VH-VL binders against o60147. Designs and how they scored, part 5

Target 1, 175 residues: o60147
Amino acid sequence: MLEKNKYLYIFRHIQTNQVLLSQGNVLKKTALFQLPYPLQKPVAPNGMRPAKLRKDHWVPLLKVEFPNESMFQSVFMQLLNYRKYRSVQPLTSDLLKLPIPVRRRKIMRQEVPNTIADLADILNKEKFPENSVRLQLSDKSDSEYADWPPSVQIDSEEIKLSRGFREKTTVDEAR

## First folded at step 20 (VH-VL)

Design f1
Fold by OpenDDE, last read:
Structure f1 (fold): chain C 175 residues (1-175), chain A 118 residues (1-118), chain B 109 residues (1-109)
Amino acid sequence: as target 1 above (175 residues)
Amino acid sequence: EVQLVESGGGVVQPGRSLRLSCAASGFTFSIYAMHWVRQAPGKGLEWVAVISYDGSNKYYADSVKGRFTISRDNSKNTLYLQMDSLRAEDTAVYYCAKGEHSAYFDYWGQGTLVTVSS
Amino acid sequence: SSELTQDPAVSVALGQTVRITCQGDSLRSFSASWYQQKPGQAPVLVIYGKNNRPSGIPDRFSGSSSGNTASLTITGAQAEDEADYYCNSWDSRGNHLYVFGGGTKLTVL
């Protein structure tokens, strides 16, 4: 099994705080399909699916290493579906009171904590073996967004950020 | 009173297209996701598609992906389903349904029959 | 993807209690909703969440859940309760976000 197949990377947009899921440490353009459809063409409103991926706008939020690709795929799919589920919920009363731009910003601001919470929830339900899942966060404080099951081992070191690409390696540091 | 009224059903040949509409009233249309659910004759319910309140998110059942397009016009309180490349297995009563929290449908239309036959 | 399974048919005597059960992995994490469908009519929501009943639905209808199952119970079945009943839930594991059970035909004897 290829090493890249068991790694989940979640990227966040540096401006909008939107999140993209990635298999492996390289963010692919196909990940843009995870973003909402633009309401109008040709220019998508802020926070909606752009025409092109600007890798430099995205930074790693977290990295998850799974025991195998199957587990990765399961969690990956569930994460996507959790996002889908949220996207089709009725507007809450608090959001309804807000102007559309403010509403959108608020929703986007919640994507990071929601995604982290989703991940934790999914992993809690999966009941993977103890310490079988390795989680590394770009910000350790983000781990507080959820209760993690015993299956998750949280790395003491934070992700070394590399925008739109992989986390920094020793090779990257030497450059 | 919440009302959902489907229209646009009919008899079409395979490969043809059909566009369904659902007129909504009695609630704030623009804040709810809307769904299409179909039921083949003598069969059970099958979820077809959902569109978010503002149309920014659309999801489809695998059986219709690439062929059906869900859309909405909130100014008209109308939900649409564009059905392209219709197949015999698409024959069904198509219901529009109002989405609600916790993934349930609290209101349904009476449905419109789509028959795909040679 | 996860599936929801139901018995295809059940019977109940008039005035008696019947339970229709839905089973599936999705139900371990998410609540089921139940829909009643009479011949030639559209489905009607009868139970949602753990045990929420929409307005207009008789109190003889109730919902419950346990493990990977959800159940619709009709306490004191009436003739008009004869219908098909479908469970539904959200599925995080498949491509069908909203999964229906196969339906249960309830006959009131």
Scores: ipSAE 0.864, ipTM 0.941, lowest interface PAE 0.5, mean pLDDT 92
Fold by ESMFold2, fold request of step 22:
Structure f1 (fold): chain C 175 residues (1-175), chain A 118 residues (1-118), chain B 109 residues (1-109)
Amino acid sequence: as target 1 above (175 residues)
Amino acid sequence: EVQLVESGGGVVQPGRSLRLSCAASGFTFSIYAMHWVRQAPGKGLEWVAVISYDGSNKYYADSVKGRFTISRDNSKNTLYLQMDSLRAEDTAVYYCAKGEHSAYFDYWGQGTLVTVSS
Amino acid sequence: SSELTQDPAVSVALGQTVRITCQGDSLRSFSASWYQQKPGQAPVLVIYGKNNRPSGIPDRFSGSSSGNTASLTITGAQAEDEADYYCNSWDSRGNHLYVFGGGTKLTVL
């Protein structure tokens, strides 16, 4: 039925810069469980888990192709767990002194560089074959958040899609 | 200095609910993650759940997902565990534990016993 | 693979050195922490990171690691060191964030 997945898709929120990890090139509602649980009834945006997935709010950040599904599954699970680990760390003194809304924005702004650094840390530890992992970014300068192992080949071409990871139809291009 | 005091344990029948509390003092409660860890009689330690410093992130062991809910009230320096649909295998001493950087538990309460028996 | 394995029991003569081991795949990447538990008492953290000792823990307790194995060493074991010892680590590969070993009962002869 479904082909074995060997691709990791990472999305960024257009406003908050929060990150979602995906097994597929289209986000599913279950990806929202990666976002913080609402502390209060949702009245205004604050980076908390929304009731519904707004696919138009999430744009491509990067895509990773692995040699096989088992390598993908290992890295995907580890990356999710790294993010959980970060979410339960104590506050630092510089963050603690900030008003809560400012603190939340500062923490959310770190998700892109932190996720990229964590991905590289995992790949450095995994000892995959040289050039066996293909990384493609929407903005190639984002690769500068980390030192990549020999296993990673960074694609020279950026992701060209404005929404999602699927190729746009000819109807959309004609408009 | 640092104190963690659990309460709310007792004897309950399978399928029933119980709510545990942990009163914290001697540290800035609102900047640390808090955990529940349990120990069945004669057995080892099992991590149960964690909640982030502001309560916005919660994670559970597979054995309790969907049945237990961790929560906190930073204004009262109190951690909670709501235990629903209790099973015999949930019988244990439940410890409240303070989290620290690098995933270790630097302070523990004395525990509260939960017995699930028909 | 995500499990932490400990020997169920170890003995040491009073005043001698003993080593309690903990083995698991997560320990290749992450530090173990060690907890002492006496009968009827809560666990107490004795070692964290590679070899950090919390305030109030005697300097006869030390930690080390190599490969997938972490060790707790007690140099000059005392009668009061008789307890259960648990290792614990963060687990990036499993379904749980935190895993404990099964525990090692230390008997001081």
Scores: ipSAE 0.699, ipTM 0.835, lowest interface PAE 0.9, mean pLDDT 87

## First folded at step 21 (VH-VL)

Design j2
Fold by OpenDDE, look of step 21:
Structure j2 (fold): chain C 175 residues (1-175), chain A 118 residues (1-118), chain B 109 residues (1-109)
Amino acid sequence: as target 1 above (175 residues)
Amino acid sequence: EVQLVESGGGVVQPGRSLRLSCAASGFTFSIYAMHWVRQAPGKGLEWVAVISYDGSNKYYADSVKGRFTISRDNSKNTLYLQMDSLRAEDTAVYYCAKGEHSAYFDYWGQGTLVTVSS
Amino acid sequence: SSELTQDPAVSVALGQTVRITCQGDSLRSWSASWYQQKPGQAPVLVIYGKNNRPSGIPDRFSGSSSGNTASLTITGAQAEDEADYYCNSWDSRGNHLYVFGGGTKLTVL
């Protein structure tokens, strides 16, 4: 089985708390396409989708190690589509009553817990072998956002990853 | 009462462009995702595109990606579909549909016919 | 992308029960919605989620799911139920977010 590219890294923006998924430990500029287009009037803040990737603006949220690349790819793609699903849901009443700027901020702040919850949901459905998936969080308390299946082993140690990336390896550059 | 009314359909030659409109009423348009769904003559339903409530997110079926553009004007309660580089296989009745949670469409317009023929 | 498959045609005798089934991998994770389309008319939502009926839809329509399948059941079919029925679901694995089944033509005998 292929073992390369079996690591999922999730980053959060230090200001907006937006979330980017990374197929590897280095954020690529193409990851910005995960962020929404500018909103209808008024124009969305620059933080919605910046023109350039500032890696130093992104900190690691969690790392997931899968048994193989196939499992990684499956979960990765599902995570993206879960986010898409969420992005086209109706505006909830609790958000509707808020001013637009406040609403936007609240929605962005929900991206972290939503993403974690999505990951847990996906993993629950995948029914991977017990303790076959290793989850490492930057903040262990974030694991409380979801119920994790037996397939997930939560690492006792928090991830220690530099902002936006680790040192590039030959494997990373090939991605 | 929820009402969706499509317009802009017609007969066009291949390679040409056409813009469809959908006028919405009877609900708070600006908080719902809106969709285009088409149906070729004698064929099944095909999802075409979706736009989020605020236009910040747009997604397309592979069959129309790069050629069609979905947009909306919430001040006018109107949904649009700009169709460029039209092909014969784009011939269909085009429906606008109101999106709801759990990925279903609770209301549909009556549709507008687009015919692409040389 | 994921596909949803339906039988192209089924028939039911008046007053009898018929089940239309939709099958696809996406249905393992996502609920299906069902739409009725009569000739020359727009589709109408008849079932969504876990057996939810919109207002105005007769209670003879019901929905169910099992494994990778979803089913629309008409208990006590009426003449007016003759129509095409489409299932729809969310695709969480492919690029096609919303997927329709091929449709089932229901004939009431």
Scores: ipSAE 0.705, ipTM 0.871, lowest interface PAE 0.7, mean pLDDT 90
Fold by ESMFold2, look of step 21:
Structure j2 (fold): chain C 175 residues (1-175), chain A 118 residues (1-118), chain B 109 residues (1-109)
Amino acid sequence: as target 1 above (175 residues)
Amino acid sequence: EVQLVESGGGVVQPGRSLRLSCAASGFTFSIYAMHWVRQAPGKGLEWVAVISYDGSNKYYADSVKGRFTISRDNSKNTLYLQMDSLRAEDTAVYYCAKGEHSAYFDYWGQGTLVTVSS
Amino acid sequence: SSELTQDPAVSVALGQTVRITCQGDSLRSWSASWYQQKPGQAPVLVIYGKNNRPSGIPDRFSGSSSGNTASLTITGAQAEDEADYYCNSWDSRGNHLYVFGGGTKLTVL
């Protein structure tokens, strides 16, 4: 039997620049477990795991098409593990110098470039066939955060969706 | 000099709870991730859990997920492990370990023995 | 797989060279660290980041790697080197973040 193509969807928060990974083209509430747990405050501080998913705050960053489930599951699990690994690194002296709110913003601002670099690192270490993995970005210049292996074909067309990973037809295209 | 001192081990029946503590000194506790690693009698080392420097990220081995909770109090330089629904296979010496870059543990406590038996 | 495999026991004659081996898929991508543990004592880090020695570890201890295998080498083994040795690695492909090998008991004859 033919295996069905699988997609990895990656979202960015419009305010904090944090990243969420998804198997589906619409975020589920369980994706919020990828965010840091709220500390002492009853209302989640900026960047901490909120009580509710605000889907209007999460926009497409990129999607990756894999030819089969096995390749998708391997990359998805590894990306989650890279994120966990980064979250438990020691606090560096550069970050220690910063006031806590500034430190948090700086850490969150690195999630987009870090996630893109991690994806490329995983794909460079995997032995996938040439041009077997298709990458589409919302901002094509984001591909510059990493060097991509021959297995990756970067789509020339950017993601044009205002929310989620759905195509829109403009009125000009309908006429 | 770095010191890590575990406490709170003992003998308990299956299904009961224990809380372990690890008192840290000789380094800036609040900038490092901290770990629990255990060793069943006559057996090897098993990683149990990690907590980020500010406590906002926590991860567990599958064998303890949902039963154990790692926590820290940076004002007291103390790491904790709350162990609920204990099983016989949780019997081990529990070590507190300081994390470093690149997935290694440069300092370890002396360990505290937890025995789960009926 | 996330498992790290070590031989359970190895022997070496006093003054001879011994190699303790650790195998696993994670080691194709990630460095092993090595821990020495004597009876009734906590583990002690002896090698990290492939071949770095912490301060106070004798230069007779060294590390190496090839493919999915990491090795701890003790050149000129001494009586105090008799201990259990564990390898450890980050595991990007498994359900756990950190994995240990099963340990190798080194006997110095």
Scores: ipSAE 0.792, ipTM 0.891, lowest interface PAE 0.7, mean pLDDT 88
Fold by ESMFold2, fold request of step 22:
Structure j2 (fold): chain C 175 residues (1-175), chain A 118 residues (1-118), chain B 109 residues (1-109)
Amino acid sequence: as target 1 above (175 residues)
Amino acid sequence: EVQLVESGGGVVQPGRSLRLSCAASGFTFSIYAMHWVRQAPGKGLEWVAVISYDGSNKYYADSVKGRFTISRDNSKNTLYLQMDSLRAEDTAVYYCAKGEHSAYFDYWGQGTLVTVSS
Amino acid sequence: SSELTQDPAVSVALGQTVRITCQGDSLRSWSASWYQQKPGQAPVLVIYGKNNRPSGIPDRFSGSSSGNTASLTITGAQAEDEADYYCNSWDSRGNHLYVFGGGTKLTVL
């Protein structure tokens, strides 16, 4: 039975800075469908859809708690829609002048600020109660990519990356 | 002058395959998204598929997903639509259309007719 | 839902002004574009964005939008304006990406 979900999790790739959207705090392989289709080349360019999910390559970018599942679903689908919109826009003249590997890297590096700006744009157009949407970032300076509506409460605490289990003895501590 | 010329239409039996081509000229093909849009005889327009400028992103209408494949060859300025498992409801004029940055189609071909009948 | 709704037909007297409307949720976020299709011909873009005319489109064509509604206005309708008119928008629900209205048949009396 699927749980009702009111949380959006956004991940960033540690190398490419590409973004994946998720309902869960652990990525599923189906999230890879958000990445561009592999081009027909002898060597698949970095950032194309890989055959398998490497969970150690994706780190938290931000988490959003919505008032309910219906609002989560609406924002989630719209955010995916914004990404598809951006993926089919014409190349700008500045990007066209760049060598293809450099161009690709520049485009991928725009995904973080673009996704954050798009999320804020969606939330500014939605009519949510004041402080009803809780936003938590891994890097609080990333909130500067957008102007947030009154409905958004930005958590003062950053998301902590999971560290591996460490056995500790409480008796070994010095004063 | 921008020109888009579709070809490859014809009469085909249900369950068979057909490949459409669209020859583009008069613009820098490799920087624009390209589309297929269809129109059943006497009916309205229906968007079918889009492909990004380099072919790395492809999206389809639900009615054709899994059966149709959009592709492009930027070295030949050509857009393709591979249509597999054709059904009677796929009968339509198929238009090639050039995309722009606000999700509109600024140039269209004259279309090629695909008829799926037994 | 994500559908764009248009009246199926509208009439205008020669030389008079007519508005063709298009309504849908996607228009709250995305601009409509408008296409003219004459019998036996391919569609032609007549308005994009809110009110931009491609080169070669007469000044009598204009566009506007408010809320979830977009309008195409033809001021001083000519006999040659008799055609089907389609609105189109990006589909904010994501599954269809691009959605067309059902079309409006304009008759110039």
Scores: ipSAE 0.689, ipTM 0.845, lowest interface PAE 1.0, mean pLDDT 86
Fold by ESMFold2, last read:
Structure j2 (fold): chain C 175 residues (1-175), chain A 118 residues (1-118), chain B 109 residues (1-109)
Amino acid sequence: as target 1 above (175 residues)
Amino acid sequence: EVQLVESGGGVVQPGRSLRLSCAASGFTFSIYAMHWVRQAPGKGLEWVAVISYDGSNKYYADSVKGRFTISRDNSKNTLYLQMDSLRAEDTAVYYCAKGEHSAYFDYWGQGTLVTVSS
Amino acid sequence: SSELTQDPAVSVALGQTVRITCQGDSLRSWSASWYQQKPGQAPVLVIYGKNNRPSGIPDRFSGSSSGNTASLTITGAQAEDEADYYCNSWDSRGNHLYVFGGGTKLTVL
């Protein structure tokens, strides 16, 4: 039986900069449920939930290793709910002035900094042991979107994998 | 003056469906998230569902997930709740509520009563 | 677990100060909002955030928070304050997202 998951994987869309959260190092089709419901006759590019997952469009943003599965599950659930919180806020006046396609693109561009800030906010409010949470980024400058608590150790090495978060040709643990 | 007026309540048998409407006026409806909140007779308030300003995000309480569908028509300033597979425990006054920044409900309708019984 | 707990009832003499409390883990991270509901009427927002009053709410209503507890204080209670009071908070740990307390019935004697 496989060890219970203690890793959070976050992906960024190469074109829209939208974010998907994952329990696994390879995205599953069910991750698409994190994207907005399709609107009637949407204008592309619109950020709406596509019919299928295009795995070649999603690249690693960051990976987090937690001390155990319980801590991972708590943070994963909270991140999903922080994104829901943001999705139900009133439309601001600066966005209201924009044509809908432009507005959607501006909103999507905020997903990376917002997700990183939300992760840091959760970790600052959780009382994890010092250096117990290992954070690895594809672009280390993205850490600048937030202030990190003492519990977080930022890996000096960037994620440089073109295929998800797995090492090329590394054999996964069974089941 | 902000007004929220619910309609479509009534008495229905278990397993049947009902559609609630909420007519909004006095504010720019298309900017705000909208909610349904219910209150069983003699009981407290229970949040039911939320829909984002453009309808692209919808979330539900576990007790209604898969049975209820929230929707909106911004051209008609109207919020809807489609309630399928109704159960006795769904009996309540259903309030339409306007979301505001953060997570509070600044305006409420007067509610519409839904009774699920034989 | 992310439920909000309120005492079911409290009484106050006319002109006396009363505090209604709301307790839950979500309040460590998310501020409470407070709603007044009189019989046969819709709820009315009385406090949001830590201590913001909407326009038209008397200044005798105030809010505070400490740890996992939020409080609604009515200084100099009046007969018209007799109502049910509900706290509400965002809940980032649960499946319900918006959580209400069970309500507190305030009786003004």
Scores: ipSAE 0.759, ipTM 0.887, lowest interface PAE 0.7, mean pLDDT 87

